# VHH binders against Protein SAR DEFICIENT 4 (SARD4), part 12

Target 1, 283 residues: Protein SAR DEFICIENT 4 (SARD4), of Arabidopsis thaliana (Mouse-ear cress) (q9fly0)
Amino acid sequence: QNYTVSSPSSLLLMPSWSSSSSLPYMGVKLVTYFPHNSSQNLPGIHGSYTLFSSTTGQTLATMDGTVLTLYRTSSVSGLGSKILARDDSQVLIMVGSGALAPHLIKSHLAAKPSLRRVIIWNRTPQRAQELAETLSKDPQHKEISFDSHDSLDQIIPLGDIISCATNSTVPLVKGEFLKPGTHLDLVGSFSHEMKECDDNAIQRGSVFVDNDTAMIEAGELAGAFERGVIKREDICGNLVELIKGDKEGRKSSTDITVFKSVGSGTVDLLTAQLVHETYLSRC
Short names: E, the ipSAE of ESMFold2; O, the ipSAE of OpenDDE; V2, 0.75 times the mean of E and O plus 0.25 times the DockQ between their complexes.

## First folded at step 4 (VHH)

Design k2 (from e3 with F100S S103Y; framework vhh_lunsekimig_d3; at its last look DockQ between E and O 0.43; V2 from the best seeds 0.00; counts 0 for: pae E 7.2 > 2)
Fold by OpenDDE, look of step 5:
Structure k2 (fold): chain B 283 residues (1-283), chain A 121 residues (1-121)
Amino acid sequence: as target 1 above (283 residues)
Amino acid sequence: EVQLVESGGGVVQPGGSLRLSCAASGFTFSDYELYWYRQAAGIERELIASIYSGGSTNYVDSVKGRFTISRDNSENTMYLQMNSLRAEDTGLYYCAADYSEGYDWEPYDYWGQGTLVTVSS
């Protein structure tokens, strides 16, 4: 549920709960969006997460919702790549160099061990370069080459996996530059105004979503439906269906697959569970 | 009140030149990175040029060597010198501003309303 506090600032509440013995928790993610904080050199997004027992109602933990989101979001994207990207993928293109980018890169690298090169792009080239340099020093990724590039269009054809984590309101990834077999991971958009790829990319790809809310919230999809680019029934499946095997993922090595994620309270809850129970196991 | 106002658009023949301006007000102009976007009819909006707070610039390949982005912090104005214009350069041109030290999960802070550039014989 979204609440406008003062335009354009808002408060988002994301509750989720389960009475299952395997997930006996309740949780609420609180997110504040203050886009104009940038003018004050402050982050515009702040998250807090509270975990409760669904059995007793007791507060069990309070977590940094922003950090929680970074891990769960990147994990979902990684899982998407695990399922949909080719197993011989070698090049990862990271579109965006914000807070989520390092997590996404690590997640994709874990999901696809065949990856050997990461190329980072950002509208501010210096930021991409800094991230590439930082990651190149990571001892866990010595076998990976990290680069940055100032032209997204030039590197898109190189990408076996392209991961986007921006809040861009203009399409960044152009479908015309996608090579056959590419997996396109879209993470940044969560509103109708946001769009990380163009309609051509959507048309060329087999489109999957983390959950059905993506078809409503994501500008790439909602707008595409309105423009008659694709139909809702053309969506190939969601993440759960893919995991369960109810929907077929990649059909051919030449297919372009598109995975749009918007997140969910359920995934937040599952992540919080993991964090909490891991903590307890160490006590 | 924050404003970005584009000007300088018009009709020009192929090979001609135009200079666009983006006048800014209501914010600390010098602290922002600035961008030119354009949108042709039936085509999605695209980033074409960037100038950062430190003065460095970046261009997409299609305009490299022909377009020059610049800024005058004393006048709170950004410019786009467009030379050797082509029909494919036709479109609405938008300026945008983003805080240079801001959190990059955020969209651009400010947008102009756009100015029309038409390149036709």
Scores: ipSAE 0.023, ipTM 0.494, lowest interface PAE 4.6, mean pLDDT 91
Fold by ESMFold2, look of step 5:
Structure k2 (fold): chain B 283 residues (1-283), chain A 121 residues (1-121)
Amino acid sequence: as target 1 above (283 residues)
Amino acid sequence: EVQLVESGGGVVQPGGSLRLSCAASGFTFSDYELYWYRQAAGIERELIASIYSGGSTNYVDSVKGRFTISRDNSENTMYLQMNSLRAEDTGLYYCAADYSEGYDWEPYDYWGQGTLVTVSS
């Protein structure tokens, strides 16, 4: 639900709940969009999540919506790579060095323990360099090599898993540079002008989505459908179908797999529950 | 109101030079990462140069050594010095700005309207 506050500013309300007695929670994600905040040096998007008991209606927790989004988004991508990437993957390419990047990197590292090298690219290289330096100092990942590189085209052929989290309006990952067996994780893009890979990457790949709204919202997919590069029926499955075994994931070690995610309210609720229950266990 | 206004485009012969400017207003210029993009007819807009708020620069291979991006925070202006111009450099040149501490899912890149560069004899 979107409410215009004063154009172009808006308030978005995204409620979620479960009918199951084993998940006795409900919640609402509150998001504000104030695109003119740059004149005050503030981010344009702010968020909050409020969790309630679905049994009593009592407020249980209020948490930062940005933190929730970071954990939820990266967890979905990590699960995608767990299911779809080759188990012998060694090199992760991170395209983008924004707020999602460190969370995405950690999720992919957890999903594929074979990973040993992370190379970060950003359209402003200093941000990639700073992130690589920060991650190199983390004792949890002492066995992992973290580097940055200023030429994306040169590092794409090295990647076994390539994760993209950008706001780019130009394709960054070119399908011609993808080696056989690569898993491509696409997190950015929410308009048809925004895209992180070209049509060649989509055409070469077996394409999976987190949920079916990705076919409408993701610029790489919506554009590819419009140009006739692929059809909606060519989408190989969604995340739920993969988990349940209703759809097959990677079929061979040479397949290129593509996972496009756009998010869902159900994942928001489960993530908020995890945060709340972790806090209670520490009290 | 945020504004980015490009200027300095024109018609030049191969081997010639142009200096593009991007005048900015409505935001704290020094906090932003800045970019030049170009768009040739029938081709998607492409990133060609970037400059970080601290002054570090990067270029795509096709312009490296010929183009120089710079910024003047006291004038709230970014520049692109274009030397040794080639026919392939013809296109509409855009400046763009992104907040250096923003989130990667936030749609608040700011764009100019573009300035045309034509390299022809």
Scores: ipSAE 0.013, ipTM 0.470, lowest interface PAE 7.2, mean pLDDT 83
Fold by ESMFold2-Fast, scan of step 4:
Structure k2 (fold): chain B 283 residues (1-283), chain A 121 residues (1-121)
Amino acid sequence: as target 1 above (283 residues)
Amino acid sequence: EVQLVESGGGVVQPGGSLRLSCAASGFTFSDYELYWYRQAAGIERELIASIYSGGSTNYVDSVKGRFTISRDNSENTMYLQMNSLRAEDTGLYYCAADYSEGYDWEPYDYWGQGTLVTVSS
């Protein structure tokens, strides 16, 4: 649900609950969007998540919606890589150096232990350099080399997994530079005007989504359908279908796989449950 | 009133030079990352050059060595010096500014209206 507070400012309400006894929780994500905040050096998006007991209705936890979104989004991308990327993947390309980037890198590294090199690109290279330096000092990453590069087109052909988390409204990853076997993870777009890869990448790839809403919301897919680049029936499956084994993931070592995620209330709820239960285990 | 205004576009012969300017008014853009985008006929808009608030720059491969992006924070102006121009450099050139401390999923703060560059004999 989206409510206009004062145009163009809005409040978004995203409730989720489950009938499963394994998920005795329900929750609501509240997001405010104030696009003019940048003029005051403030983020335009703020969020909170409230977790309730589904048996009693008691409020169990309130957590930062941004932190929840970072954990939720990176976990979904990591699961996508675990299912779709090659097990012999060596090189991860991170496109973007914002808040999502370090979480995505950690998630992909956990999903594919064969990864040995991370190359970071950002539209402004200094941010990529700073992130690479920070991550290289983390003891968790002793066996991983981190570097930044200023030419995206030169590093795309090196990538076994390419993860994109940008606010781009113009394509960054060009399909012509993708090597056979690459897994392309598209995280940033969540509206029609946002697009992280060109139509060639969508056309060359076997496209999977986290949920069917991605076909409506993501600019890479909605625009491609409108222009006849691919059809809706060409979408190979969603995350639930992949986990259940109802749809086949990668069919060969040379296939290019594409995973487009926009998020879901159910994954938010599962993430909030995990955060809450982890917190309780430390008490 | 907040504006980004491009200037310096025009018609030039192959091998020629042009300097584009992007003047900002109504705000001080020293905290912003600044960009030049190009949109050519039949081609999707692409990022061609970027400059960080500290002055570090980046370019798409097709313009490296030929184009130079620069900024003057005291004048709230960004420039694109274009040398050795080719027919494929023809297009609408847009300047854009994005708040450097914003999140990846926040939209760009400001866009210019575009300026036309035509490279032809």
Scores: ipSAE 0.423, ipTM 0.762, lowest interface PAE 3.1, mean pLDDT 86
ESMFold2 (binder alone), look of step 5: mean pLDDT 79; pTM 0.779

Design k4 (from e3 with F100S G102Y; framework vhh_lunsekimig_d3)
Fold by ESMFold2-Fast, scan of step 4:
Structure k4 (fold): chain B 283 residues (1-283), chain A 121 residues (1-121)
Amino acid sequence: as target 1 above (283 residues)
Amino acid sequence: EVQLVESGGGVVQPGGSLRLSCAASGFTFSDYELYWYRQAAGIERELIASIYSGGSTNYVDSVKGRFTISRDNSENTMYLQMNSLRAEDTGLYYCAADYSEYSDWEPYDYWGQGTLVTVSS
C-alpha cells in the first residue's frame, strides 16, 4: 500500500511472508518519502523493517531499512554474477560510487574469485578516486587492484563484469562498447524514468531479471518493450528460474548477459531472517 | 521550493559563443555536485559537463576544450561557457543538482526546465 501523507510526501508498506517451514518468518518494510527534507539537511527516504514469527505473530526484530536494502541488493547482484558471469572474469567495472558501490564490489568479488581488478567510474571523478583509495587500503582485498577512471566509454570494453548503481535517468553504459562475454548488472533503476544503459545493450544481451516486476518498473526494459527494441518473450528468465535450473543462464563464453534487478519483499524477508539469526548467534 | 532555472540560450552561428546560467534557490549551493545535460532531437539526454563541490570538473569528449563549467557559490549560480559552437551542439540544455547527502544510494537529481541552444548558419 502507498499512502500520500501530504503531497508529495508518502508512506509505503511492503509486506512479505512464506508458508515454508524453512522460513518461519514474516515481515514488513516501511518507507517514508519526504522530498522536501533536503531543505532541512535530512534524507528524503527513511526505512524500517520489522520481522515477526509466522508461528506466533511475535515481533522478533526491527532493523534499519536502508542497511537491509544495501545488503539485500548487493547479495542479489552477487548471485546474478555467480550464475551469469564467466568463471574467468578478471575485471569489474563499478559504475557509481554511492552507498551501494562498496557492497556491490564486495559481493561480485565473492561471487567470482577470478576477479583481480576493479575500476570505478562516477560522473564526478573525485568520488570514484576517493572510493578506490579507500578500498585499496582494505587488507581483505590485498590481491585486488583498485583504480578510477574519468571516461566511462574507455573502460567499458575492459569489463568482464559491469555493475551499475546510479539513479541515472540518462543511459551511461553504451551497448556498442560491451565486449563479448561481459555480464552487465543493472541495479539503480526502479522507475520508468531511470535507465543506466542504452537500448543497444539490452538488444545485444541475454536479459534476465530478479523478478517479473523489473519488466514493469525498470526504464531500461519498460521503455525497450514500448519502442519494440525487444519483446517480453525475449526475457531469458528470472532469478528463481535460474536457481531451480528451469532456465539456462550463460550459454557460451561470448554471450553478453544482462541482469536487471528492482528488489522484492521475499528477498527482503530472507535477508532480514539472515541478519536476525546471525545477530542471535553472536549474542 | 527547490528550483533550478536556466538562462542564456539562443540562436548562434557556427563558431560562435554562448554562456548559459543556472540559478538555484531553496538550498545551499556550495556542497552539491552540479551538472549540465543536453538533449538533441531524436537523441537521448546526455551528460556533457560536471563540477564537484571541491571544484574538479569533467566533460564529455565531444565538448572538451570548447566548453567550460564553473560555479559561483556566493550567487548560487552555475555557468556553462560554450565556445567554438558546432551544429551538433544544438539542443535543449538542462542543469541538474546532486543531493547525494539526502539519498539512500545515488542522489536524485533536481532538474531545471531547460534552455534551447540553436547553432545554425
Scores: ipSAE 0.088, ipTM 0.547, lowest interface PAE 5.9, mean pLDDT 84

Design k5 (from e3 with E33Y F100T E106S; framework vhh_lunsekimig_d3)
Fold by ESMFold2-Fast, scan of step 4:
Structure k5 (fold): chain B 283 residues (1-283), chain A 121 residues (1-121)
Amino acid sequence: as target 1 above (283 residues)
Amino acid sequence: EVQLVESGGGVVQPGGSLRLSCAASGFTFSDYYLYWYRQAAGIERELIASIYSGGSTNYVDSVKGRFTISRDNSENTMYLQMNSLRAEDTGLYYCAADYTEGSDWSPYDYWGQGTLVTVSS
């Protein structure tokens, strides 16, 4: 649920609960989105997650929603790659070098152990260079090369997995440059104005979502439906359907797969429960 | 209160030059990353050039060596010097600004209204 507080500012609510006795919790993630806060030297996004007892309704815990979102989001993208990307993937292109980027890189590397090269692009090249240098020092990445590059169009054709985590309102990844077999991971957009790839990438790809809310919230999809570029029935499946085997993922080694994620209240709830119960076991 | 206002567009013949300006107000200009985007008719908007607060620059391949982005923090103005203009450079040119937060999602770029550049006879 997205509520406009005062345009362009908004409040996002993501409640979740379960009837399962093994998950006696319910929760809500609250996110405020104030795009012009930077003029006041304030972050544009603030988040909190509140965990409640589903038995009594009492507040059990309050957590930083941003930290929860970083770990949850990168894990979902990694799972998408595990299911949809080719097992012989060697090159990961990271589009964006913000807070989410290092987590996404680690998740994709874990999902596809065949990966050996990471090329980072950012609109501000110095941020990509700094991230590449930082990650290259990690002993866990001994066999992985990290580079930054200043031309996105030149590196897109090299990518077996391309992961995008930007605030872009202008397409960055052009579908015409995607090679056969590529997996395109779209993380950054969560509103109609935001889009990280052009309509050509959506048209060429077999499109999957983390949950059906992505078809409402993400600019790459909502806008494409409105313009008639793709129909809702053309969406190949969601993450739950892929995990259960109810929908087929990649159909061939040359298939281009696209995974658009916007987040899931259920995964947030499971993550919050784990954090809370781990804390309690320490006491 | 944040505003970006482009100027300097116009009609120029192939091989000619134009200098675009982007005047900024409502924020601490020196702290911002600044960008020029171009939108040609029937084509989606694309990033042409960037300059960060420390002065480092980047360009899309098609304009490297021909375009120069610069900033004047004392005048709160960014420039795009365009040389050796080609017909394919025709389009609306937008300036944009972004406050870089290392640990946060930067939600939106601030945008200007655009200025038209036409490269023809």
Scores: ipSAE 0.013, ipTM 0.415, lowest interface PAE 7.0, mean pLDDT 83

Design k6 (framework vhh_lunsekimig_d3; at its last look DockQ between E and O 0.07; V2 from the best seeds 0.00; counts 0 for: pae E 8.6 > 2, unsure alone 64.3 < 65, grease 27 > 24.2, SAP .763 > .668, placed apart)
Fold by ESMFold2, look of step 5:
Structure k6 (fold): chain B 283 residues (1-283), chain A 122 residues (1-122)
Amino acid sequence: as target 1 above (283 residues)
Amino acid sequence: EVQLVESGGGVVQPGGSLRLSCAASGFTFSDYELYWYRQAAGIERELIASIYSGGSTNYVDSVKGRFTISRDNSENTMYLQMNSLRAEDTGLYYCAADSFEGYDFWSPYDYWGQGTLVTVSS
């Protein structure tokens, strides 16, 4: 549920629960959006997650909702690339250098150990350069080349995996520059006005979603349906269907695959459970 | 109440020059990253130039050496000096300001102007 607090500020409530005896938890993610916070040198979005026992009602944990969102969002994208990207992928292009970018890069590197080169682009190129420099010094990734580039169109044809996490309302990835066999990971857009790629990318790709809400919420997909670029039945499957084997993923090395994620309360609950149980295992 | 208002568009012959202005109000102008976009008929908007709060600039290849972005923080105004104009430069020119990307990707709200038309006619 989304509540206007004081226009344009809002509060989002994202409850989740399970009736399974193996997942005896419930919780709520609370997100605030205060776009004028930049005048106070504060983030525009804040969040927290509260985890409860579904059998007793006791509060089990409270955690930073932003950190939880960063972790779960990047993990979903990593799983998407693990299933859908080519096993011989070598070049990752990261579009966007915000807070999610280092987590997405880490998740894709883990999902495809063949990756050896990461090229970062950002609308403000200095931020891409800074992120590349920071990642270059990480000993965990000492065999990975990190670079930045100021022309997105020039680097798109190099990418085997392209991950986008921006707030753009203007398409950034043009489908005409995608080479055969590319995996396109779309994270940033969560509303009708937002989009990170053009219609050509959607039309050329085999499109998968994290959950079916993406077909309503993602601007690239909702807009493509309205313009007649693709039909809803052309969506090739969701993440659960891919994991279960109910839907086929990549069919050939030349397929372009597109994975659009928008998130879900169920993933938030599972991630919060993982964080809580990891903390308990260290006590 | 953020507002961005473009001005300076018009009709010019190939090889000519125009200077666009973007007057801003309702935010701390000096702290924001600022951008020029253009939109030709039948095409999506494209980023053409950017200027960081620290003064660094960036341009797409098609305008490098011909266009110069600048800012005057005392007047809350950004400029685009457009020289050696070509027919391909015809379109609506928009200014934009980055509201929150430096803090969180959940800040989907860039501020946009309404556009000013540039026509390069032979």
Scores: ipSAE 0.012, ipTM 0.453, lowest interface PAE 8.6, mean pLDDT 82
Fold by OpenDDE, look of step 5:
Structure k6 (fold): chain B 283 residues (1-283), chain A 122 residues (1-122)
Amino acid sequence: as target 1 above (283 residues)
Amino acid sequence: EVQLVESGGGVVQPGGSLRLSCAASGFTFSDYELYWYRQAAGIERELIASIYSGGSTNYVDSVKGRFTISRDNSENTMYLQMNSLRAEDTGLYYCAADSFEGYDFWSPYDYWGQGTLVTVSS
């Protein structure tokens, strides 16, 4: 539920719960959106997460909802790559250098050990360069080469995995530059106005979603349906179906796969569970 | 140097019209999402109109049908045509620009103007 406090400021509540013995928790993510805070050099988005016991109702933990979101979002993308990207993937293209980009890079590297090169692109080239330099100094990624590039179109053909984390309303990834076998990970769009790839990319790819909400909220898909580029029934499956094996993922090494994520409260809850139980195990 | 400079503000009678301009320099204007904000005395700044790099627009309910946001990328200028002005439209009007370069919680807007004053009074 989204509540307008004072336009455009809002409060978002994202509850999730389970009575399963394997997930005996309730959780609520609280997000405040105050975009005009930037005029005061303050963050515009704040997240808080509260975890409860579904058996007793007791508050178990509070945690940073923003950080939680960064980890769960990138983990889902990584899982998508693990399932859908080729096992011989070598090059990761990171589109966008915001807060999520480092997490996505790490997640994809963990998911596909064959990756050896990361190329970062950002509308402001300096930001991409800075991120590449920062990551190149990370001891955890000694075997990985990090670069930045000022032309997205030139590096798209190099990508075995292309991960996008922007809120662009203009398609950045063009389908015509995708090579066969590419996995396209779309994370940034969450409205009809936003789209990180063009219709050609959607048309050429086998499209998967983290959950069905993506077909409604993501501009790449919603708009594609409206324009007759693809049909809803052309969506190949969601993440749960992929995990369960109910839907086939990549069919050949030449397939282009597209994975659109919009997130869910369930994934927040699962992430919170992991954090909480890990903490308990160390006490 | 990046600049956003608003102009066109002034005093107008109820029912009148004004056209605000926001002239941009120092960045690739066409790539940015643009916004008009306003701030009345004693009230928090509010978003009233948006125009995205793709050309789509959005308005708050209070200005729908009266205000029109537009952009001219060749001139690096955003406009706000304000018709049927009301007393409650009085305030300082700001333009803002956002690149939406990344999924970022910290910087929803990259640049702000200094504002232009609009006074609707009989």
Scores: ipSAE 0.296, ipTM 0.676, lowest interface PAE 2.0, mean pLDDT 93
Fold by ESMFold2-Fast, scan of step 4:
Structure k6 (fold): chain B 283 residues (1-283), chain A 122 residues (1-122)
Amino acid sequence: as target 1 above (283 residues)
Amino acid sequence: EVQLVESGGGVVQPGGSLRLSCAASGFTFSDYELYWYRQAAGIERELIASIYSGGSTNYVDSVKGRFTISRDNSENTMYLQMNSLRAEDTGLYYCAADSFEGYDFWSPYDYWGQGTLVTVSS
């Protein structure tokens, strides 16, 4: 649900609920989009999340929607890596240095304890350098080397896991440079215009999605279907199917796996429930 | 209304030089990161040069040492000085602007110009 407040500013409502007795919650994410806020050094997007009892309708918790989204998104990517990436992965390439990047890095490091090196690339190299320097000072990651590099094409062949969180509308990761065995994590695109990898990467990879909406919303997939690069039937599975064991993940050590995520209200709801129940258990 | 307008494209001989300009309006230019993209025939659009709000620059390997990106915040204009031009430099050149890079919930999407054609031929 998208409501224009005063063009181009808008208010978005993203409700979610379940009829299952094992998930007795419902919630709503409220997001405001004010693109001109940058003129006052204010964030363009603000969000809140409210969790309700699906039995009584009582308000159970309210939380920051942006923080919830950062946690939810990075956790989903980490879960993707845990299932699809090789257990002997050594090198993580982080493509992008925005707000999500440090959370994604930590999530992938937790998912694959074999990781020893993180190389960060950003369109403006100064941001990647600053992030690498900041992370290098974190005592929790003393055994991890953090570097930045200004040539993406030169570092892609080094990556065992490549995580992309950019707002790019043009491909950044070129499939021709992916080595056998790599896991490619695509987080940034959530509209037809956005695309973080080229068609070659999609064609070479075994493609999985967090949910089926990714096939409609993500430019890497929607565009590839339109051009006949791959068919919808070629999608190997979604996250629920992988967790249940209904679909096989990585089939060999040389397979390239691709995980495209766009998020969902259901995952937001599950994350909000976890935050709420964790708080209660600590009382 | 945000607008980016490219100019300076044209036909040039191999080994020649050309300067592209990108005139911006509708936003606080000095706060934005600025980019030049190229769309060549048969090749997907690619980022060729970037300039940070603080002035640091980056280039794709194929143009390093030949192209120079610069900005003039007082005139709301970005430039691309192209030297030692080659046939493979032929393409549509687009300018783009963004206030933040990477996945960032506060960032608007890239703003794009219409493109200017550069043809390097004898």
Scores: ipSAE 0.146, ipTM 0.616, lowest interface PAE 5.2, mean pLDDT 84
ESMFold2 (binder alone), look of step 5: mean pLDDT 77; pTM 0.761

Design k8 (from e3 with F100G S103W W105F; framework vhh_lunsekimig_d3)
Fold by ESMFold2-Fast, scan of step 4:
Parts: sequence; C-alpha cells; structure tokens
Structure k8 (fold): chain B 283 residues (1-283), chain A 121 residues (1-121)
Amino acid sequence: as target 1 above (283 residues)
Amino acid sequence: EVQLVESGGGVVQPGGSLRLSCAASGFTFSDYELYWYRQAAGIERELIASIYSGGSTNYVDSVKGRFTISRDNSENTMYLQMNSLRAEDTGLYYCAADYGEGWDFEPYDYWGQGTLVTVSS
C-alpha cells in the first residue's frame, strides 16, 4: 500500500505473514519516500521492519528495513551462486558499488571459497575505486585482491561470477562478452523499466529466478518474453525448486547460468526471524 | 513533473561538429550525476559520457578526445560537444539524470526523449 503524506512524499506498507507453526511470526516493512531530503543531506528513503508474534500480536523486534533488505537480498544471491556457479570460480565482477555491493561481495565470497579476485565497476568510477580500497583493508578479506576498472566490457570476459546491483534501465552486461561457465547474478531490476543485461545474455543463459514474480516484474525477463527472445517455458526453475532438488541447476561446466531475483515479503519475514532469534541466543 | 528535453541534433557531414543540449525542468541538476546515452539502429543503448556532481567526467573509448560533456547548474542544462563526427556516431542521443547515491524505492534514471544525430553526406 502507498499513502501520500504530503506530495511528493509518501509512506509504503509491505506486510507479510504465515499460518505455519514453523514460522510463528508476522511483520511489516515500512518505507518512507521524501525526495526533498537531498537538500538536507539526508537519504530520500528510510525503512523500518517490525516483527510481531503471530499468536499474541506482541511486538517482538523493530529493525532497520534497509539493513534487513541488504542482508536478505545478498543472502539470496549467495545461495544462487552456491547452487549455480562453478566450484572452481576465481574471479567475481561486481557491477555497481552502492549499498548492496559490499554485502553481495561477502555473500558470493562465502558461497564460493575458490574466489580470489574481485573487480568492481560503477558508472561513476570513483565509487568503485573507493569500495575496492575499503574492502582491501578488511582483515576478513586479506586473501582476496580488490580492483576497480572503468571499462565494463573489458572485464566481463574475466568473470566467473558477475553480480549486478544497479538501478540501470539500460543493459550493462552484454551477453556476447560472457565466457562459457559464467554465473550471472541480476539483483537490481524489480520493474519493467529496469534492465542490467541485454537480450543476448538471457538467450545464451540457463535462466533461474528467486520466485516466479521475477518473470512479471524484471525488465530483463518481461521484455525478453515480449520480444520473443525466450519463452516462459524456457525458465529452468526457481529457488525453491532448486533447494528441494525438483529442478536441476547447472548441467555442465560450460553452461552460462543466470539468476534473476526480485525479492519477496516471505524472505523478508524469514530474515527478520533469523535476526531476532540470533539476537536472543547471544551465547 | 520531471522532464529532460534534448535539442541540437541534426544532419552533419563526417568531420563536422554538433552541440547537444539537455534542459531539465521539475528538478535541479546540482546533486545529480548526468549522462549521455546513444542508441544506433540494431544496437542496444550505450553509455557514452558522464559528468558527476563534482564536475569530473568520463567517456567511452570510442568518443574520448572527440566529445566533451559539460553542465551548467545555473541554467539547469547539460551539454555534449561532438567534434570530428564519424558515420558510426549516427544515432539517437539521450540525456539521463540519476539520484547519484543511496538506496531509492523509485531508482530510475530520469530520461529525455532523445535527439537524432545523422552523420552522412
């Protein structure tokens, strides 16, 4: 639900719940959008997540909705890499250097311990350079080399895993430059207008989604279906099907795999539960 | 109502010059990263030039040294000076503006409608 507070400012409500006894929680993500905040040197978007008991209605936790989204999104991408990327992956290309980028890098590194090099690209090269410098100083990443590059097309052929987290409405990753065996992780698009890779990448790849709404919401897929680049029947599976073993992931070492995620309220709820229970355990 | 309006396109002979303008209304340029994109027939739209809020610029290799991007925040207008034009520069030129930073629930670049540049005899 979207409510206008004072034009152009708004409040959005994103509730989620489950009737399952294994998930005795419900929650709501609240997002405020205040575009004039830039004049005060403040972010235009703020988020909060409140977790409730589904049995009593009591408030159990309140957490930053943006932080929750960053953790949830990067964990889903990491799981995609664990299932779909090659176990001998050495090079991660990070396309984008916004808030999601450091979390995505950490998740992919955890998912594929064979990774040794991270190359970061951003439309504003200084942002990529700053992120590479910051990560290179982290003791948890001492075995990993971090670099930035200003030409995306030159580094794409190096990537064993390519992770995209941009707000791009224009394709950035060109399928013609993807090498055999690459895993392409598409995180940024969540609407018809957004597109991080071209139709060639979708056509060359074995495409998987985090959930079926990605086929409706993501510009890379919705647009490809409309233009006849691929059919909906060509989608190889979703995350639940992969985890359960109902669908096969990578079929060969030369396959290009594509994982498109748009997120879900259910995964937000599961992430909030995990954060809450971890906080309570503390020992 | 956010609008970006391109102007300055046209027909020019190889080796000629054109200056494109992108005028904004409904928002102020000063905090935004600004871009020029090009779309040629049969080719996906590509980023050709960028200018950051601090004034630093970047270019795709094929236009480096020939094209110059600039911004005038007081006039709420961005420019692309195109020199030594080649047949390969033919296409629709789009200006775009991005929030430049942060997490945004409506994370779209603001786009113009495009202006046609034809380099031919």
Scores: ipSAE 0.014, ipTM 0.486, lowest interface PAE 6.7, mean pLDDT 83

